VH-VL binders against Uncharacterized FAD-binding protein C1783.01. Designs and how they scored, part 28

Target 1, 263 residues: Uncharacterized FAD-binding protein C1783.01, of Schizosaccharomyces pombe (q9us28r162to424)
Amino acid sequence: YGIFAAPILDVRVLTNPGAVKRTYNLCLDISKYPLLEGKDWKIGGSFGIMPPNSDAEVLHLAHLLKIPQHELYVTKVLRTNGGRWPTIWGEDKPRCLYTSLYHIFKWCSDFISKPPTKSLIRLLAEHTLNPVEKSVLLALSDFRQDESYCRICTQSCVTLPDILEAFPSCHPPVDHLISALPQLMPRWYSISNDPSLANKRLEMAFTVQEYHSPNGQSRTGICTGFLEDLALAFLKARHDGSLANKKFTVPMFRGVQQNPFAK
Below, E stands for the ipSAE of ESMFold2; O stands for the ipSAE of ESMFold2 at other seeds; V2 stands for 0.75 times the mean of E and O plus 0.25 times the DockQ between their complexes.

## First folded at step 13 (VH-VL; framework fv_ozuriftamab)

Design j6 (from i3 with heavy chain H100Y; at its last look DockQ between E and O 0.56; V2 from the best seeds 0.00; counts 0 for: pae E 7.6 > 2)
Fold by ESMFold2, look of step 13:
Structure j6 (fold): chain C 263 residues (1-263), chain A 122 residues (1-122), chain B 106 residues (1-106)
Amino acid sequence: as target 1 above (263 residues)
Amino acid sequence: EVQLVQSGAEVKKPGESLRISCKGSGYTFTEYYMHWVRQAPGQGLEWMGGISPNSGGTGYNQKFKGRVTISADKSISTAYLQWSSLKASDTAMYYCARSYDLGREQNWFDPWGQGTLVTVSS
Amino acid sequence: AIQLTQSPSSLSASVGDRVTITCSATRSLSYMHWYLQKPGQSPQLLIYLGSDRASGVPDRFSGSGSGTDFTLKISRVEAEDVGVYYCMQSYQYPWTFGQGTKVEIK
């Protein structure tokens, strides 16, 4: 699967005045998408979007890990214990990666949408200096019982940044941390229009997924938050007359288009 | 230039119906919300409700729900505010205003119409 | 509904004075929007997104604040600044305005 930067042709706000949920329609230009011979787009078919973490979240994590901002962008060797780094299509194996921490945190690591695993929490415990903080992290990672983990991490929507803030003596090595984090995965959408009738345009609608952090702050899902940011930037550029000077793209790829007549 | 031009002043009696209008020009009407704001004589501003001209979807301030109807005809870029039965308390200046929605908290009114004075008296 | 309370309700200033208008909200907000209604006119946008000036608004107008307290300042008042100033929130429906601050020039 090649990732295609699909230009946004239009944004429609579907949210009515007074609504609590925010809903948008995007129109994407797929005229230059590199289709394999004999393939086409179907109504009801699928496509994937590769959502990055926001720069704000990447910078916040770097701050919590004590990484100077300029060193985020230095290309260096990073060692992993497994996974399909740096892409979702690579072989699942240990690697030495030649990349920047920014790229890994921006495009490859999921440190927001999933609670930390018990394995990750144990890594954090091993690098925590305060003995009270360490004992709490060890208890959360105890595989013999799930009560505290489920209540604190799963039910409360706790993220890795939340733990790093709550446990200020925790200073994990970054390369160990990256090896323990899950990879960002694509989010799948259905094609809602007939592209053959729409002159190589793809329409999709999305509703912003919103939840609250343990401290009560509002958070958005990674993909729908990313899409909303693009939609709003497009609308702002249209409003102020600068649309022709700006480029808005969605990183996407075609999914499997199932033949409706196969058994 | 973006303009909102409202219909002229109205003098009515209680119980009469009325529809006032707001015509937008200089922009794509269906890309923005249109809202109605009320200002009673000597008083401040109150948001009454709004409409998405593209979908026709409306939302109302509970204070005015059931008292007024907001509608739009996108073919002529015009929004309407309508009463089926006016009351003396409906005497006020009524403004239309365009909003450019950039998400929660990131919405403001620009521009405003010139206002339509509605006087309801015996 | 979110209530916005402006202070002062009215004031009288001389040309060149510094004017400060506050707007207090009943809940925490990130941004406030400000309008001026000059005598006999419809409202016009002054400040949006807390601190951004609308097109054509002079540098003497500035907006600031977060949380529950927001401020509009006029660094050197001019005669044309007369009118009623309103703050507005768009955090949740119904969108609401402050009660207004009448500014008179002596």
Scores: ipSAE 0.026, ipTM 0.573, lowest interface PAE 7.6, mean pLDDT 84
Fold by ESMFold2 at other seeds, look of step 13:
Structure j6 (fold): chain C 263 residues (1-263), chain A 122 residues (1-122), chain B 106 residues (1-106)
Amino acid sequence: as target 1 above (263 residues)
Amino acid sequence: EVQLVQSGAEVKKPGESLRISCKGSGYTFTEYYMHWVRQAPGQGLEWMGGISPNSGGTGYNQKFKGRVTISADKSISTAYLQWSSLKASDTAMYYCARSYDLGREQNWFDPWGQGTLVTVSS
Amino acid sequence: AIQLTQSPSSLSASVGDRVTITCSATRSLSYMHWYLQKPGQSPQLLIYLGSDRASGVPDRFSGSGSGTDFTLKISRVEAEDVGVYYCMQSYQYPWTFGQGTKVEIK
């Protein structure tokens, strides 16, 4: 199935004065969503949102990997050793992809929301020149014990960019790195309104998820950060009277539309 | 013209209750947030809290939580700031201010009320 | 809570002088809002969303900055510009103001 660019019809700020967390409501237009014949939107079904990584994070990763800006956007053949590229529904197999590194990092690779896997850390160790740095990475990737990995990578919310910055002698081949990275996964939402009665519209509320990196700075979750950025731009455009000349869409798709266990 | 008109100055003794008001006009009252800002004598500005007149949702700066109550009456486009027991340290100028809520960082106060001077002394 | 520190805390200027006021935040921000409180008056909006002038604000006032450092400039100060200038953030509650910058005109 393909990804549908659902137009944003409205944004409401739900954050009350004094609230610690920021909360928004989006109203999405699904009237043009391509449905299979005989299927419809149902209460109790689901839909997914495919959030991209931010451009700032993509450019930061490219800098750490020593990828020149002109190479980042060039369409070329990229080879993978596995994964379900470019969609989450594809077979887990090696592929030749015809795209840019930017597109892969923007839409397909999860290098922020999850700590690097032990397999990825072993790949990094194999391409690390400094022997002290290499020994640390080998210890983190050791499948015989999890204590070092859990304390250092999982509990501290370490990301791939954090590791590359901490281990400057690590220079993995980009093609191998892309094959080892997890794929970006959708965020799932339940359909709680009746789109037939709501004129084929979906409303969804979200709270911005924030967490702290190893350096103590606040980071947002990929999906809720992406949604907030859209909401802010929409609200500003509506206030400025420029809404008609801007496009605001959420990449989404229909999921399971009937709970087989509901009566 | 959008205007916020506050109730007149008050002179009170410690322990007394007080409610001051802020009436909005020239706009749809329930579509904007109303906030209260405190300015102690010779000092700067301090956000106290606010209310959504549409939902009735309120929130407070922790410094003032439990010391004041913010409310609104939509039918007369009026917001209130209320103390159950005043202290001498409550002597200050109190402003109401309207805000847009356009999300993170996209909020500012426009307009402000003329201010209500509250003097608490015995 | 996000703290805002203004510099200078006060200044005295002659008509025609260039005045620069800075506001430093304890975290990175995209926008700063600025208010002027003239003597005996309530605050009034001067600059919003970092650089946008409020209605009726002359173009000698400008705002700029990003990250942790923001500035308000008056290119040629006039007698009517006397008062206390405040910066404000609305990133998170509690919303906070700088301590103020008092501008006196000789």
Scores: ipSAE 0.571, ipTM 0.830, lowest interface PAE 1.7, mean pLDDT 86
ESMFold2 (binder alone), look of step 13: mean pLDDT 94; pTM 0.960

## First folded at step 14 (VH-VL; framework fv_ozuriftamab)

Design k1 (from h6 with heavy chain H100R; at its last look DockQ between E and O 0.88; V2 from the best seeds 0.66)
Fold by ESMFold2, look of step 14:
Structure k1 (fold): chain C 263 residues (1-263), chain A 122 residues (1-122), chain B 106 residues (1-106)
Amino acid sequence: as target 1 above (263 residues)
Amino acid sequence: EVQLVQSGAEVKKPGESLRISCKGSGYTFTEYYMHWVRQAPGQGLEWMGGISPNSGGTGYNQKFKGRVTISADKSISTAYLQWSSLKASDTAMYYCARSRDLGREQNWFDPWGQGTLVTVSS
Amino acid sequence: AIQLTQSPSSLSASVGDRVTITCSATQSLSYMHWYLQKPGQSPQLLIYLGSDRASGVPDRFSGSGSGTDFTLKISRVEAEDVGVYYCMQSYQYPWTFGQGTKVEIK
């Protein structure tokens, strides 16, 4: 499947003063989306957005993993122990990939929106040098007791970077880590308007999803955070007159266009 | 030239009602948000709330919720701040200020009105 | 609510001095906005979006910073720079100001 870089034609801020949540509308140009012969955009169909991790989060993870910045961008052979690579549609099997660690962390691995699994925490424990840190990670990964894991990891919204910060003697091999991380998943939208009547444009509204890190700092969800960052950059460029020098795109793809006769 | 002109100073007694105004000129009133900012004597600045003149949507700082009402009449490019029952603690300078909401963190006040001094004493 | 703490709370400067005012936030931000309220006047915009000078603001004023720490600098103060300086965040409602930094020219 090919991901289409849909240009942003317009952004509107829908948020009122004093609102607790931020809401925006994006207008996307799909006029150049490559459709197969006889296919079209239909009401009741779907499209997906593939949000990447932010560069800041990728660089932060690389720092915590002790990956030099020059090595982060080098294309090399990366072996995996499983997972669906390079996209969610691939087979779940071991692979030999020709890509960079940056590409994997930017577009393929979900290390923010999901708490680390017990299996991942066990892997981290196996590569932790400090005995006290190791014993804590082993306790968190203990399949015989779920209470500590649920309270600390899931209920407190702990991420892999949070664990690596808290356990500085943890040095997992990157190849093993990539194999253990979940894949980034698309955000799906239903097509509720007729893009041919709107000159091959899609309008979409979104509300920014927020949560708090263990130290109380606000964080945004991957997809709505990515969309907000694009919206903000677009609005700033339009305000300062630099919009013509910049291109803003949303990575999207056409989903299943189901027949309305299904039920 | 963009200007915000506020109504004149007011001297009131506790329990009285009051509405002060802020008239915008030199720009399209409905394309910008209008806010009210309070400055008690000898103190700093506090955001009280704001309004989208286009939609009529309002929001308030919890500190002032229920104490004041913000409104606008876009046909005359004017925003209002209103009390139904003033208290002595409402003695302050009140500014209107314009912003264009460009999303998170991309909002600032420019220009400000000249201020309306409200004095509430018995 | 995001709290902004300015340092110093007040200062006295001579004409030509360098002045540095800091603003510390209780959470990470990308941009700070700065205002000057001269004696007897309404506030006026100095710096927006962290480092952009408002129209008519001389180049001796500069803003910088990110994360939780932001700075306003006056490279060579002049007598007209007297007043109270405020930082402001518009990350989340309620929007908040710092407590102010009073600058006196001696």
Scores: ipSAE 0.606, ipTM 0.842, lowest interface PAE 1.5, mean pLDDT 86
Fold by ESMFold2 at other seeds, look of step 14:
Structure k1 (fold): chain C 263 residues (1-263), chain A 122 residues (1-122), chain B 106 residues (1-106)
Amino acid sequence: as target 1 above (263 residues)
Amino acid sequence: EVQLVQSGAEVKKPGESLRISCKGSGYTFTEYYMHWVRQAPGQGLEWMGGISPNSGGTGYNQKFKGRVTISADKSISTAYLQWSSLKASDTAMYYCARSRDLGREQNWFDPWGQGTLVTVSS
Amino acid sequence: AIQLTQSPSSLSASVGDRVTITCSATQSLSYMHWYLQKPGQSPQLLIYLGSDRASGVPDRFSGSGSGTDFTLKISRVEAEDVGVYYCMQSYQYPWTFGQGTKVEIK
């Protein structure tokens, strides 16, 4: 049920020369994965990878939110009014959590892979000082006008950082923002039929998902970008002969047929 | 010692076909990509395309796509660059170059072949 | 495609001079690779992964830079350093080279 840090045993680049898309194969060591008694890896089953946001993205968001750097890492108490957050499948209940804003933005909040919701944009509008900026945000969040929201937010791949950059007078309270952000969700992969599962190895191939920001800058998907960063670091370390001094792991877990906390 | 040895210089007329070769030695041929780089007389370097000898997968710079064919015979550790119909503008030095693809940005050419001068004149 | 612009296009140096060659990219990169083509020879690798020297390359050669601006430096030029220097990116296909910097020794 917990997240397992699976060591990377090998990386292969599968990309053909000249390709615009990049593809890699990862070989993961699952020999130490804590399975429940009587359970084993299921052929045709699934596993999840819990990709974090990059440190660069977390630090950039913190900068845009005017969070003092010393405050970002301080452990604090966060109380929820209900729901399953930060768990995917835990009980729907109020919680008291001991964590940092860094940990929340790194592992728990999705501020990159989804466009801001209209309710999030309305929260931003409520905390925007410049009247022109506020009126634009209110128009984007207006339930009576979907055309501008679809064109600006969904069709253009706009993110929360993009909005904060475009609207510099917007200063939402961070605790309200965390409550409004979607939960960062795992990405699911199928377990291969490769006989290598008998030696407790798991192989997976992935293609890096790329998108462009409103100003045309290239961006990668959270999970495949995270996996590529690990793959690149592994390949460089192996080339440099420094691999034995480094540890490369993928946070993963075995697929679950039922939520272990189902009521 | 890792070496790339290319076929000799060629003098051709427009419309003729040509295949030049690059033989790798001193390494496992199928573990590395092979690329072709063009240098027109007195000019800089242009990547033309490459091949994965293990899979046979090829890719081309759009500028040269449809004008050349890249292939390899892994049984003899040799890559090829081929034209079906040469033009005078194909006059250039052609280098093969090896890379080990270590992912995005982590690719460079080492070693290079000695070059094959192709002269196309009427 | 990513364009790389080198500066200067050519230079003439005396033995012992410090030479600086810059390479400017049209988008942000982490690494630049550098080659030297001596007169009448094929290109040879000098610097890879931004700052790593290839085997047999003297320590007077160094590479640095990040973002869009990258630099190759020769701390004390020697007569054997004559040739054309090229930067190269492998961030995206097609891989591209700078236009070259011709270095001549007086």
Scores: ipSAE 0.577, ipTM 0.833, lowest interface PAE 1.8, mean pLDDT 86
ESMFold2 (binder alone), look of step 14: mean pLDDT 93; pTM 0.959

Design k2 (from h6 with heavy chain S99T; at its last look DockQ between E and O 0.01; V2 from the best seeds 0.00; counts 0 for: pae O 11.1 > 2, placed apart)
Fold by ESMFold2, look of step 14:
Structure k2 (fold): chain C 263 residues (1-263), chain A 122 residues (1-122), chain B 106 residues (1-106)
Amino acid sequence: as target 1 above (263 residues)
Amino acid sequence: EVQLVQSGAEVKKPGESLRISCKGSGYTFTEYYMHWVRQAPGQGLEWMGGISPNSGGTGYNQKFKGRVTISADKSISTAYLQWSSLKASDTAMYYCARTHDLGREQNWFDPWGQGTLVTVSS
Amino acid sequence: AIQLTQSPSSLSASVGDRVTITCSATQSLSYMHWYLQKPGQSPQLLIYLGSDRASGVPDRFSGSGSGTDFTLKISRVEAEDVGVYYCMQSYQYPWTFGQGTKVEIK
């Protein structure tokens, strides 16, 4: 039981001219989805997509953290004190993990879709050399007052990379940072077609979720941005006649409950 | 060969109505979007709006919204641009143009119609 | 709306010259599309998706760039290259064109 790399069979653009939002339809091949304990696909069921952070975002974060490119990919030992991280379904237990910083930032840590927590900002403040920058971070992390945090971090859609750019004297240890980051979670979609009638195909429509950074630059949500990038690449490859030489997949899984007694 | 053929030049007075046409041939009309682009005398190009001929869904540049109507008749592979009341400032060359709709940023105009000159003067 | 600014607005070139036209966007983009409007003609597609040449466009034309800065180059200009060159974005509605670059041949 795990993540299935569902091939994309087709993409249709659903966006009308002049539309504010962009909408696409994906057709996924689920014919090879592995069996789960007597389960099968149902009309009206659910499935999850595991959206990775983009390579551009991972490399940008690594640059801001001053991680050399070669160091990003080496296997490291990471120890946890408990919880289910990096798994969604696993047991709450301490772990010793053998992985790379690239893999953690790509698949496991959410440093884009959620603003930094106050505890993360406190960690950043503790590793900030400039006294003025440090005092600002301490004020943002103040547990007695949410006003500055909500206005600056939540309402302005601030991310960890935004903080690191704004506070260049902030140099947190990478291992402490990983321990403080939220887990990257799947996004859920409903199945609207009958997969057996549709020759074991799953169709879904999605609308690209957009928001603006503090600089006013347009950003997309992690999952719908990831799906749009795949859709665009598929459409270009089909137009160029190169589709047969390329593989487009969506990492997905059927909706299930694996640990009903988790906290 | 893919071709867009527009209706002929028009000379009109302010307040008159007008509908100009663009007929597509050499391709499946409903598989592509059709757009209208304006070029005032001696000026650059402005996107006015477009239509999905299959669904009839339209969208307009806010600058022209409410002043023109875009429509299509897919049974005769023809798109239209229409004014209910022309103004002298509507004097321009009007082009239809087709897009390969391949998603965000992956849209370009190919081909273009030959243009329809609309002159509005008293 | 995304504004596109071309440079230069006008130029005069001799046959065989190398011509460079730039297009600057107010927002980061991945692709730029380029059109040529020859005197008395409708616009025609020259470059799409940043660097792909339209059918029948000679290989002396090339496009490049990303982010906010895009470039169209003519490696050796010929007499038939006269006209107004436009860049265009289709990232978001309203779709917009640059103001044009008029190329004249001496």
Scores: ipSAE 0.491, ipTM 0.782, lowest interface PAE 2.4, mean pLDDT 86
Fold by ESMFold2 at other seeds, look of step 14:
Structure k2 (fold): chain C 263 residues (1-263), chain A 122 residues (1-122), chain B 106 residues (1-106)
Amino acid sequence: as target 1 above (263 residues)
Amino acid sequence: EVQLVQSGAEVKKPGESLRISCKGSGYTFTEYYMHWVRQAPGQGLEWMGGISPNSGGTGYNQKFKGRVTISADKSISTAYLQWSSLKASDTAMYYCARTHDLGREQNWFDPWGQGTLVTVSS
Amino acid sequence: AIQLTQSPSSLSASVGDRVTITCSATQSLSYMHWYLQKPGQSPQLLIYLGSDRASGVPDRFSGSGSGTDFTLKISRVEAEDVGVYYCMQSYQYPWTFGQGTKVEIK
C-alpha cells in the first residue's frame, strides 16, 4: 500500500468542555487520493492511518538507551536478524537497511502501545548486569507461567521505556533491540459521511485513548494521541490566523468499502 | 464478563420450523453486531449473516439468504436464527458470535456462544 | 467470495516444538484473524488484525503476513494448544474461514 498524506480541512471538538474524555471530528481532503479503476469510497467503509511515535517518545527512548542525539539522526547501515522491516508488507528475512535510528523509532517500531513481549524481556535480561534485576526480568520472561507477566506487564500498562527506567543496569545492544521490537501497525477507522455527496471529503471521529504508567504518568495511545496533536495544532493555527502558512496532513490509505450493516 | 448463551440442542424432522436464540450479557447489546456461524458435522466454519440489534438491519451470506431469518429483540438482549422449513442438510452446530468494534470495518468474533446442535433427520 | 486455504490440514507436535500454519487467500488482504477451536469447545479468538493477540493469549502465539499469504506461529507448543486452528478474513463480504488445521499434541 502507498501511504497518502491527506490534508486536514476542518476539526471539530465533539465533547463538551470539562468532559472526562475527548472526542474530535476530522475532515480530510481525499480529492487527490489515487483510486484504482472501479474503486470508490462508501459511507461505513474503512481506511487506515499510519501513526508515528512522537518525537518526545523517541528522544526519551534514545536517552534511556544512551544514544547521543548526533548518532540518532545519522544515516547508516543497520542489520536485522529477521522480520518484515522496515515495512509491514516486506518478506520476513534478515536485512541490511540504510536509514537512521530516528527513522526506525519514529515510524517503524512499536515500543509504547503494547507491553514488551516475553522474548523482548528475555533479551533485556541477557544484557542486565545487576543479578537481582536480571533475576526479576528472567522471571517475567518465563514461558512456563503467565501470572507475573500479566499482572506486571499487561495489567499495569508497562512499556519498554518503563522497564529501562526500572532496571538501570539493563543495556541492550540497539541493533538487537530493533530486531526484537514489534512493527508499528496501522489503525483502522470508519468513514462517517457519504463521500459521493461530500465532494471527495472524508469525515471521521476519534476518542483519545488514555492510560497511566506504573509511576502514574498519563499517556495517550499512539494513533489517537498523534491525531489529537494535529487537531489541537490545527485549531490553534485557525485561532491565530496562521492556518494558510501551515501543513496538517494525516498519513492514510484506503481500506475495504463494502459493509452490509452500513447505511 | 461478556457472555453469549444459546438455546439448547434441537432434534427435528425435515419440513419443521425452528428458532434458536442467543442471549448476550455483560455488555450493551445494541452497541455490537451479532452474527451466526454454521459448522456442519466434521466440517469447517461458515459465516451465515449478522444483525445490528439497534437498527434491526441484517446482512446475509448469499448461500443462506432466503433459507434463514436473523432477528433480534433488543429489549431482552437476544438474537435469533430461524428456519421456516428445515432440511436434513441443516444438521450442524450453530454459533452466535459478537463483533469486537462497530467503529472499524475490519472485524473479528469475540466472544462466541457455546453453540446449538441442530439435528434434522427422518 | 475470497477463499482461504490453510496448510497443513493436520499436524502432530511434541510439547516445545515450533508450529507453523499458513493461510493463503485468493485476493490481497490487509489483515487476517485466527481462531482456535479446542476439542468439544466453541472457537476462541487468538489473533486479530494480523498480529494483535486477544486478551489472555500467550505471546508464544504470533501472526504475520501480507497480501495473500499469512502465517500463525506457535514458538513453543503446549499440551493445551490442541485443537483446530482457523484463519478468517473480514476484508470483504461474505466473511470466510480457512478449512482448518488440526493440531495434535503427542
Scores: ipSAE 0.005, ipTM 0.414, lowest interface PAE 11.1, mean pLDDT 83
ESMFold2 (binder alone), look of step 14: mean pLDDT 94; pTM 0.962

